# Ledger of designs, part 125: miniprotein binders against p81326

Target 1, 226 residues: p81326
Amino acid sequence: MLHFGGFIMEINHISKILEKEREEYIRNKVEEYLKQGFSKDDAVNKANQSWRTYIGHRIQDVIYNLLKKFLKDSGLKVTTDKALNNRNLPEELDKVKRLIAINYGEYLFLPDADVIVYKVENNDIKIIAIISVKNSFRERRFETTYWKLKLKESPVTSHIKVFLATPDKDNEISYKCPNGKPKKMRIILEYELDGIYFLKEDFEETEKAKHFGKIVEDIIEISKKL
Below, E stands for the ipSAE of ESMFold2; O stands for the ipSAE of OpenDDE; V2 stands for 0.75 times the mean of E and O plus 0.25 times the DockQ between their complexes.

## First folded at step 10 (miniprotein)

Design xd1 (at its last look DockQ between E and O 0.74; V2 from the best seeds 0.79)
Fold by ESMFold2, look of step 11:
Structure xd1 (fold): chain B 226 residues (1-226), chain A 82 residues (1-82)
Amino acid sequence: as target 1 above (226 residues)
Amino acid sequence: SPDLEEAKFIAKIIKDLAEELGLSDEEKLRELVKLIEWLAIMYGAEVEVEIENGKIRIVIKVGNVEIYIEIEDGKVRITVKE
């Protein structure tokens, strides 16, 4: 079993693996597109577009698998918004879904939570945290803060921690004042969210902006207070 | 099968990682083992590591497909079994 501290020290291993996955993925896709009759230039362009779509879901899957593995011994369970959108929900997941739903008058909607952490005490389910996973901040950059604000509006959901997890390869939110000027996106996200967890080593660390490896310890500690 | 295709992809990643590291000493060997363990975790796959008489054996279970990795004398052998 990996220890919390060991988890933090191994973040660069994840990044190295993802780079190798990218290289092999692109090679395979280029070969596939060439067989479909595309030119070399078109095949390469299509392979890179395919990777950009794939990597977003891949990072979410990685985070899900890591949290599921490292939270299991603490009695914490993990699910995804994709799993909650299935029509044939087990009763436990149906309860999770109802506990995070947001009221919009005649309608109930789920927040766009990529990963949900909860615990089960007999037939009682307590939602601990939701984690939004973002690979890029070019679009919908404040979506996560919207969901935090909506959850905060109700006493039923106000306890739910809302975290952002990101590799932030392009340093869009890694630093508060990268050129002596406040980076609006980083400042607002850090202010509004309960935490930002980076899947890389080089960023400005604060009480809310941490290495991703810290998320397991943080979630466990929160769960003890609930 | 989908599990077989995924296992083959994982095996190729392991081969690429080993090639890049160039297993010249114990430190690089330990690094490869760590990378393999993390790779398995990242896929939600079960991983078992055994050390027998200076040989390292790693088994990754991808659904019903198993990836066998044997490391001996700086040489890596990877077998995928359905």
Scores: ipSAE 0.769, ipTM 0.920, lowest interface PAE 0.7, mean pLDDT 87
Fold by OpenDDE base, look of step 10:
Structure xd1 (fold): chain B 226 residues (1-226), chain A 82 residues (1-82)
Amino acid sequence: as target 1 above (226 residues)
Amino acid sequence: SPDLEEAKFIAKIIKDLAEELGLSDEEKLRELVKLIEWLAIMYGAEVEVEIENGKIRIVIKVGNVEIYIEIEDGKVRITVKE
């Protein structure tokens, strides 16, 4: 049990809430599709498909809100790549956007940065960490590692920690060598990234693979060294 | 409004949680309060909890919408106000 800002973060609570959200979401979507003239079976199938898309974004929002809440007292700020995708940004966010940009010669591109943690000191911004949130690893398995490697190539961004947060419901990366067989994805992600944080209890813990509850402490510690 | 829809959704989740847990003992009530607090955090909402004389009063602020939760005598009352 990890205490954050007076709260004991229990992943069980989050999981329970998300399950209730799913139930309510599915119910609402089924009703919506029935009203549109779909059969019950089709409505249920469509609702489940909709949920798969929804939960991916939802978990990002949850992690954003959690980090925003629990890092606030440490004076750390949190934003998202979505918030940075505007033509007109406040000066602070414009600076954040520039400080995470990756150089491709004629072009600058942003890494996938679901959540960005930074601090402001004397009007200077320091990027602390980027958190990539993945609900499933079926597609784009090493995208986060690509961005980590790209960020390392520049002295401007090389200090930025890149973390992966996942519920890993299908146990795709929860264990390194289940049944004596190495899980390539887990091993590579753990090797290349600065940390993997699991929103679950059943996983193989290592120095880099931790319970999500540890992410706040780790970020705060990193922030003190910058 | 989007805030109202979200608030109604949150309210429904709270109701479902309350029904599942039951409100028959203090331990379950404490668990429900914790779940509500986490739910608020997960939505980036402000939450205030008051426990007085066996009555639990919770206010969740979702943008400009407020969710009022009262738990007393094994009953939950939820009101959404814009």
Scores: ipSAE 0.829, ipTM 0.936, lowest interface PAE 0.4, mean pLDDT 92
ESMFold2, look of step 10: ipSAE 0.740; ipTM 0.915
ESMFold2 (binder alone), look of step 10: mean pLDDT 80; pTM 0.755
ESMFold2 (binder alone), look of step 11: mean pLDDT 81; pTM 0.765
OpenDDE base, look of step 11: ipSAE 0.829; ipTM 0.936

Design xd10 (at its last look DockQ between E and O 0.76; V2 from the best seeds 0.00; counts 0 for: pTM E .766 < .8, other shape alone 2.984 > 2.5, unsure alone 66.946 < 70)
Fold by ESMFold2, look of step 10:
Structure xd10 (fold): chain B 226 residues (1-226), chain A 89 residues (1-89)
Amino acid sequence: as target 1 above (226 residues)
Amino acid sequence: SPDLEEAKFIAKIIKDLAEELGLSDEEKLRELVKLIEWLAIMYGAEVEVEIENGKIRITIKVDGKEITIEIEDGKVRITVDGKKVEIER
């Protein structure tokens, strides 16, 4: 029986499992809608719409769980913006929250940072990276670059790496120059962000645009420099 | 409860994976075990694999529920908290 190391993630295994999750999810939802009296065609359409909402949250959870698992032995900790927005925050997470907050004069706001990686040394907290997770259908594709630019404006946050993780099933940013014409979204995201990590195999790989399986070693390498 | 429904969902995914692979030989069995381990990691679950006397026992602990997968002689039995997984269809 085979055991796999934590530094080289198998995108093909993750993809196979997510497809089975989709099939079972859709099957359950279709049955549910049929029991409510919808036609087969309507039930299938509604089930697919439900999956589109669900998969966005699911991918965030998968990324969180994978990073938490595979970064643990390197002394790196992982949290989420959802956890940071809870009342009664533990002292450690309250410090994490304060260290990523962005100043807007009289106001202080958290960036949109789905998953946060940090380390603790002598009760000092150092934020390593923020991962924004986007499904290929998100309305505000440049939101991640805005937060990167805001984090760069302060010496307290300017070191924080900002990554985008995406399945990009509709190929919105998978290629830089399809048919010789620059794809604005891909070009700008790659230029401004510290990395883009694809949860699929078919995309144009570059120094910053990589298979998601590389993210653990990249984060570990960055943490050694901080 | 939500935790029980999640465990049942995971169990159904494992059943689907086993059926698609077909447990015809040792290579397919090893692949199934790898997929189950990755599935557990993707849910933030703890997983333990035990092999003895031609029997494979995989235990997944997720959100206070225990999923047990037993593989012997090409047959798979899946239980959630000691109860056989039921499939409504």
Scores: ipSAE 0.726, ipTM 0.870, lowest interface PAE 0.7, mean pLDDT 84
Fold by OpenDDE base, look of step 10:
Structure xd10 (fold): chain B 226 residues (1-226), chain A 89 residues (1-89)
Amino acid sequence: as target 1 above (226 residues)
Amino acid sequence: SPDLEEAKFIAKIIKDLAEELGLSDEEKLRELVKLIEWLAIMYGAEVEVEIENGKIRITIKVDGKEITIEIEDGKVRITVDGKKVEIER
């Protein structure tokens, strides 16, 4: 049990809730597709496909909400790349957006930044961390690593910690050398990133690979050094 | 409204959790309350828990909607903005 500001983060509760969400979501979608005239089998298949898309966004939103809640008392703020895509940004978010931008010469682009943690001190904004959220590693396996490396290239962004958060349900990166065979993806991600945080109990813990319940503590500690 | 649909969705999850756990003992009730608190956090909602005289009242404020969960005598009553949520099973 990992304590977050006096609140024990129980991954089991989150997982249980997400399972109930799945059941209810699938039920609702099946009913919707049946009403649209699909067969029962087609409706179930479509509902499951819809869920796969939904759950990726849902986990990101959950992590955002968790971090927002548990970092609040430390005075840290949380936003998302989606929030930064607005045309009319508040001054604070416009500054955040600029402080995570990567220079490509004639162009500035934003890294993939599912969650951004920052602090405001004396009207100055300091970016603390970017959290990439991955439900699965089937696609874009090293994209987070690319952004970490790009952020390191500038003195403006080199201090920004890049973390990966994942449930890793398929055990793609949970272990470094299962059965004596190195998992390339785990090794590279752990090497290049500042940390990997698992929303599960069954994984190989290392200095950089931790339970998600440690992320708040780690972010707060980093924030004190900036 | 999307907000009402979300509130109803949350309410259904709570009901399903309550039915699965059962409300027969204090330990199960505590577990249910904890699950509801986590659920609220997961939705970025504010949650208040009141325990008085064997009655548990949980209020969740999410997207301008108020979900009230009352647990008494092994029964769960869920309301959204004061309206009883009827879950057709």
Scores: ipSAE 0.752, ipTM 0.881, lowest interface PAE 0.5, mean pLDDT 89
ESMFold2 (binder alone), look of step 10: mean pLDDT 67; pTM 0.592

Design xd11 (at its last look DockQ between E and O 0.68; V2 from the best seeds 0.00; counts 0 for: other shape alone 3.253 > 2.5, unsure alone 64.013 < 70)
Fold by ESMFold2, look of step 10:
Structure xd11 (fold): chain B 226 residues (1-226), chain A 89 residues (1-89)
Amino acid sequence: as target 1 above (226 residues)
Amino acid sequence: SPDKEKAKFIAKIIKDLAEELGLSDEEKLRELVKLIEWLAIMYGAEVEVEIENGKIRITIKVDGKEITIEIEDGKVRITVDGKKYEVET
């Protein structure tokens, strides 16, 4: 096998691959829309809009697959909120689901977490972290913060780390004080969450805001304390 | 759609990467192999790399299909369960 470099190099490879995926996806969609009778301009516009929906789900899948691959030798398992919402859950995943549930008095709901990291020791399951994956912050900017606050309310779930992972291509949260003015969204997200992991190079790095490549090491270290 | 024919989509991405990089030296060849391995990881696919007698053979197994990438003498040959895609460099 050829050797892989550090996570920074891995992010560059991921970004290059995603751009090629975009190019091929758009070509395929334009062809599809042209066959449906749309004009070239309309087909291109529709293809770009379709990509915006697809890329959000694709980034979640990429993060899931990366964590599953790189955490497996540390005894850590990874699942998704989509998998937990399937019917006929295996017993292990049913336990994971129950361990992250939030009590609202008479009602019991799951937080909307995209990726969940847990471990199994002697038939016990411990939830290590949940990762919210966001492609854009134009809507639902503080949903992840809400779920962190809810998890902190119970001693049973207060240990669960809540991370945000994002490419943040539009620089919506990349800097605390762009142009000398505090960016409320970045400041609040960083304050409330356990970490923000960027799938790009250009952002203001802090103790909580890091390159995505650090997330594997951070999760492993957290799991050793539990 | 990539969800409908994932292996064919992956094979096309590999073809595009090989064409863009070219295989003019060992450094570019290593970069292509790294990109292919990362692509497989990003899809949760199994990947194997074999290097014998100046030939590189990469096998990706995804959704019950097999993608084979063979690199020899500056040529890249890509197959998906028997279909052939070829890039000359």
Scores: ipSAE 0.750, ipTM 0.892, lowest interface PAE 0.6, mean pLDDT 85
Fold by OpenDDE base, look of step 10:
Structure xd11 (fold): chain B 226 residues (1-226), chain A 89 residues (1-89)
Amino acid sequence: as target 1 above (226 residues)
Amino acid sequence: SPDKEKAKFIAKIIKDLAEELGLSDEEKLRELVKLIEWLAIMYGAEVEVEIENGKIRITIKVDGKEITIEIEDGKVRITVDGKKYEVET
């Protein structure tokens, strides 16, 4: 149990809350769809489908809020790629956006950056880490590794740590060699990324694969070296 | 949607948590308080906890609305925009 600012990050509490959120969300959506004239079965199916879409964004928002809260006392700031997709950015966020941009010759593009952690010192912005949040690995399995590799190619971005945060509910990457069979995705992600942080207890811990509760400490430590 | 009515949604979750856990002992109360704190953090809400004379008061500020949770004598009272939810254990 890691104590951050007096709070022990308990993944069990988060999971319990998310389950209650699911129950309440489904109830509300079923009621909504019934009022729209759908059958009970259709309403339930639609509600479940809606939840699958919602939960992906919800977990990202949760991680954002957690990091924002627990990094605040360290003077670290947190933003998202969504916040950077504005035409009129504050100067600080415009600088952040530029400092994570990847050069493609005639074009600059942003990596997928669900959460961005940075510090401001003497009006200088230093990007510390990008956290990719994945609820499942059914799609875009190695997209995060692509962005990590691209960030390494520039001296401007090579220092940026890239982390993956996931609940990994289906145990897609929780173990490296379950039953003696290598999990290609886990091995590659762990090799290419700076860390994998699990929002669960049941996983194979390594130097790079840690409980999500460790991410705050790791980010703070990295920030001190920049 | 939860996004449009976060305060009400949060209040319902708190109610459900209180009903599930019960308020019969100090351990359950501590757990409930912790869950409420985490819930607030998960929504980026400000949370304050006051414990006085066996009464717990939790205040959550989210999207310009205030949720007040009062726990006393095995009862929880949740107030959101004038609506009250009471959970008896």
Scores: ipSAE 0.812, ipTM 0.918, lowest interface PAE 0.4, mean pLDDT 90
ESMFold2 (binder alone), look of step 10: mean pLDDT 64; pTM 0.542

Design xd2 (at its last look DockQ between E and O 0.83; V2 from the best seeds 0.78)
Fold by ESMFold2, look of step 10:
Structure xd2 (fold): chain B 226 residues (1-226), chain A 86 residues (1-86)
Amino acid sequence: as target 1 above (226 residues)
Amino acid sequence: SPDLEEAKFIAKIIKDLAEELGLSDEEKLRELVKLIEWLAIMYGAEVEVEIEVKNGEVKIRIVIKVDGVEIYIEIEDGKVRITVKE
């Protein structure tokens, strides 16, 4: 068990809670769809589809809340891409947005930065890391690596660490060579990103592929070098 | 309200966790408390835990504060009672 911020950080607790949330969420959705007149089979299918959309947003919220809680005492601040897309941004968040934006000539776009960690020193903002959250790799498999490469192209953003956080329930990237065959997706993601953090226990751990519980310690260490 | 519905959902998750775990001994009680603390953190909620031992009996009181709603959890005699207050 890891001891950060006065709490024991254990991935099993998070995973167990999320499974209970899934069970209750699906029960509630099935009941809702049945009351709307759908058949049992249709209600179940629709509930499962609804969960797949919901869980992606839920995991982002969980990661945001965890990082905000456990990084607070280290003087590190946390925000989200959703917060940065508001029209009336506070000055601090407007600066964060400007410091991670990628320039495409007449256009500026934010990278895949579900959760952003930064610090404020002497009225200056330093972006420490961005975390991309992915529940599955059926679509947009290399999106996070693309954004890392774009951030590396400018000296203004090249220091920003890019992490991927995932439950990877379907084991799409959990092992480098399952059955002796190289898994392209895992190998490329691990090579290009600064870290992959798994919200589960069963995966091949490496220097860059770690239990999610290590992310707080890693971010704090990086922040001390900036 | 949306905040009250969220708190009711959280309360149901806590009930489900307690039922699956089966509060048969001290180890199970400590595990449930830890799960509740993690659940609160995952919702960005404040959590306070009070443990009272009297005459060899353990009573646990937990308060979760999320978005202006309070969830009171009392665990006594291997049973859990949850009250949601707006």
Scores: ipSAE 0.780, ipTM 0.921, lowest interface PAE 0.6, mean pLDDT 88
Fold by OpenDDE base, look of step 10:
Structure xd2 (fold): chain B 226 residues (1-226), chain A 86 residues (1-86)
Amino acid sequence: as target 1 above (226 residues)
Amino acid sequence: SPDLEEAKFIAKIIKDLAEELGLSDEEKLRELVKLIEWLAIMYGAEVEVEIEVKNGEVKIRIVIKVDGVEIYIEIEDGKVRITVKE
């Protein structure tokens, strides 16, 4: 049990809640699709498909809310790439946006940054970490790695830690060498990223691959060195 | 409103959790409170918990504030009452 700002992050509680959310969500969606005239089988299939999309965003929101809550007392701030996509940004967020931008010559582009952790000291903003949230690795398997490498190329962004957070429900990256066979994706992600944080208990723990409950402590520690 | 729908969804989850755990003993009540607190955090909501023990009976009052909607949870005598207020 990891103590998080006075709360023991019990992944078990989060998982239990998400399971209940799923049950209720599916129930509601099935009912909705039945009312639309779909068959029971079609309604269930559509509901499950809808859930897959929903849960991806939901987990991102959960992680954002958790980090926002548990980093608050440390004076650290949290935002999202979505918040940065607004045309009219507060000065603080405009600075954050500029400080994570990647140079492509004539253009600046933002990395995929589901969650951004930063601090404000003496009106200066320091970006501490970017957390990429992945529910599935079926698509864009190494996108987070690409952004990490790109951020590393600039002295402006090279200090930014890039973390991956995932429930890894399908055990795509939970183990390095299951059955003696190396999992390329796990090995590469762990090598290139600053850390992988699992929202589950059943995974191979390493120096860089940790339980999500450790992410706050790690971020706070990093923030003290900047 | 989307906020009201979300609040109702949260309320339903709480009800389901309460029904699953049961409200028969203090340990289960404490677990439920923890789950509700985590649920609130997961939604970025504010949560206030009041636990009163009177005459050997445990009364729990929880208020969750989500985007301007308030969820009131009262647990007494092995029963849960949930009210959503805009």
Scores: ipSAE 0.793, ipTM 0.913, lowest interface PAE 0.4, mean pLDDT 91
ESMFold2 (binder alone), look of step 10: mean pLDDT 71; pTM 0.650
ESMFold2, look of step 11: ipSAE 0.740; ipTM 0.907
ESMFold2 (binder alone), look of step 11: mean pLDDT 72; pTM 0.653
OpenDDE base, look of step 11: ipSAE 0.791; ipTM 0.912

Design xd3 (at its last look DockQ between E and O 0.80; V2 from the best seeds 0.81)
Fold by ESMFold2, look of step 11:
Structure xd3 (fold): chain B 226 residues (1-226), chain A 82 residues (1-82)
Amino acid sequence: as target 1 above (226 residues)
Amino acid sequence: DPELEKAKFIAKIIKDLAEELGLSDEEKLRELVKLIEWLAIMYGAEVEVEIENGKIRIVIKVDGVEIYIEIEDGKVRITVKE
């Protein structure tokens, strides 16, 4: 099967598939809204709004499925914060939830950990990494940084790597100094997080800012050190 | 039925990809198979590929629904079974 170098080539195929999904999704939604009596212009606008909500969750699902597929032979398991909020939680996932929960006095909250990688050794669970998936940075741009800092405060969570994965289609964090000015958001995210992984080719690559195809290799190597 | 609707959506994406590629040679056929395999991975689906005497058979199993794809003589036939 493909080794990690080929993983980068497959990102282009993923982007092509997502574009076809967008076209079909919007086509279906426009038809639905037209049947509800909206004008063509209104139906298109509503379909585009619906897509913006859908694509964010879709990218999370894609990343989850990719990591689950490519980490399985390394003894690593993958879950999501959505799965951890399920009312009928299996014991293993309940333990994962307890291992990432942050204490706020009489309240316990999960960080916004879209995708979680962990391993099970000798009935012990070790959280390896959490991946925050951001489609855009219009709001909550530094939320991932907050969660990294909170996880660093406890010896039971300080080892957890916090990654950001993003297509960053609008180049909001792709470059450190666009137009000669330091981009605060890119600089702070790169400084505080353990890594930023781009689901595209065109960005300023650094030791921490990498192609998404590198994330599998990085997670495996981190797991060997724990 | 959300599972059936999802499978029909996937089937439509496969049909759209095949139409855009144009299945005129082996390179395009190989590219389509790659795209179908990646599509299955992106949905966390099981996929099986069989190639027999110029006929390609692909089965995608997603959420208990099966998608059968047959490619022969540059034509794609897709069947969705619940």
Scores: ipSAE 0.788, ipTM 0.927, lowest interface PAE 0.6, mean pLDDT 88
Fold by OpenDDE base, look of step 10:
Structure xd3 (fold): chain B 226 residues (1-226), chain A 82 residues (1-82)
Amino acid sequence: as target 1 above (226 residues)
Amino acid sequence: DPELEKAKFIAKIIKDLAEELGLSDEEKLRELVKLIEWLAIMYGAEVEVEIENGKIRIVIKVDGVEIYIEIEDGKVRITVKE
């Protein structure tokens, strides 16, 4: 358990809250769909589908808010790719956007960067880390790895740490070799990324695969070396 | 008003947590306060907690809406104010 600002980051509390959010969300959506004339079974199915979409964004927001809160005292700042998707940005965010851009010759594109951690020193911006948040690995399994590799290709971005944060509810990457069989995805993600942070307790811990509670400390430590 | 709906949603979560934990002892009350604080953090909300004479008062400020939580004598009262 990591203590940040007097709070012990307890994944159990976060999980409990998210479960209550699910229950309430499903209830509200079921009621909404019933009012629309759907059967009870259809309403429940639709509500569950809606929740799958909702929870993906919700977890990103949660991680953003957690990092924003717990990195504040260290002087580190946090933003999101969504916040950078504006035509008119404050100067600071415009600089952040430029400093994470990947060159494709005639075009610059941003990596998938659900959360971006940076510091400002004497009006100079240093990007510290990008956190990709994944609720499921059914689609785009190595997308985060692709962006990490692309960021490494430039001296401008090569220093940026890329982390994956996931609850991994389906145990897709929680273990390297369950039942003696290697999990290709876990092995590759752990090898290519700077770290994987689990929003759960039941996983195989390694040097790079850690409990999400450690991410704040790790980011602060990295920030001191930049 | 999406901000008000969000606040009402949060208020319902708090109520559900309170009902599940129960409010019968100090340990459960402390756990509930902790959960409310985490909930506030998870929403990027400000939270203030006051504990006086067995009464717990919590104010959550989220997107310009205030959620007032009063816990006394094993009862929870939640009020949402714009």
Scores: ipSAE 0.838, ipTM 0.939, lowest interface PAE 0.4, mean pLDDT 92
ESMFold2, look of step 10: ipSAE 0.784; ipTM 0.928
ESMFold2 (binder alone), look of step 10: mean pLDDT 72; pTM 0.622
ESMFold2 (binder alone), look of step 11: mean pLDDT 73; pTM 0.629
OpenDDE base, look of step 11: ipSAE 0.838; ipTM 0.939

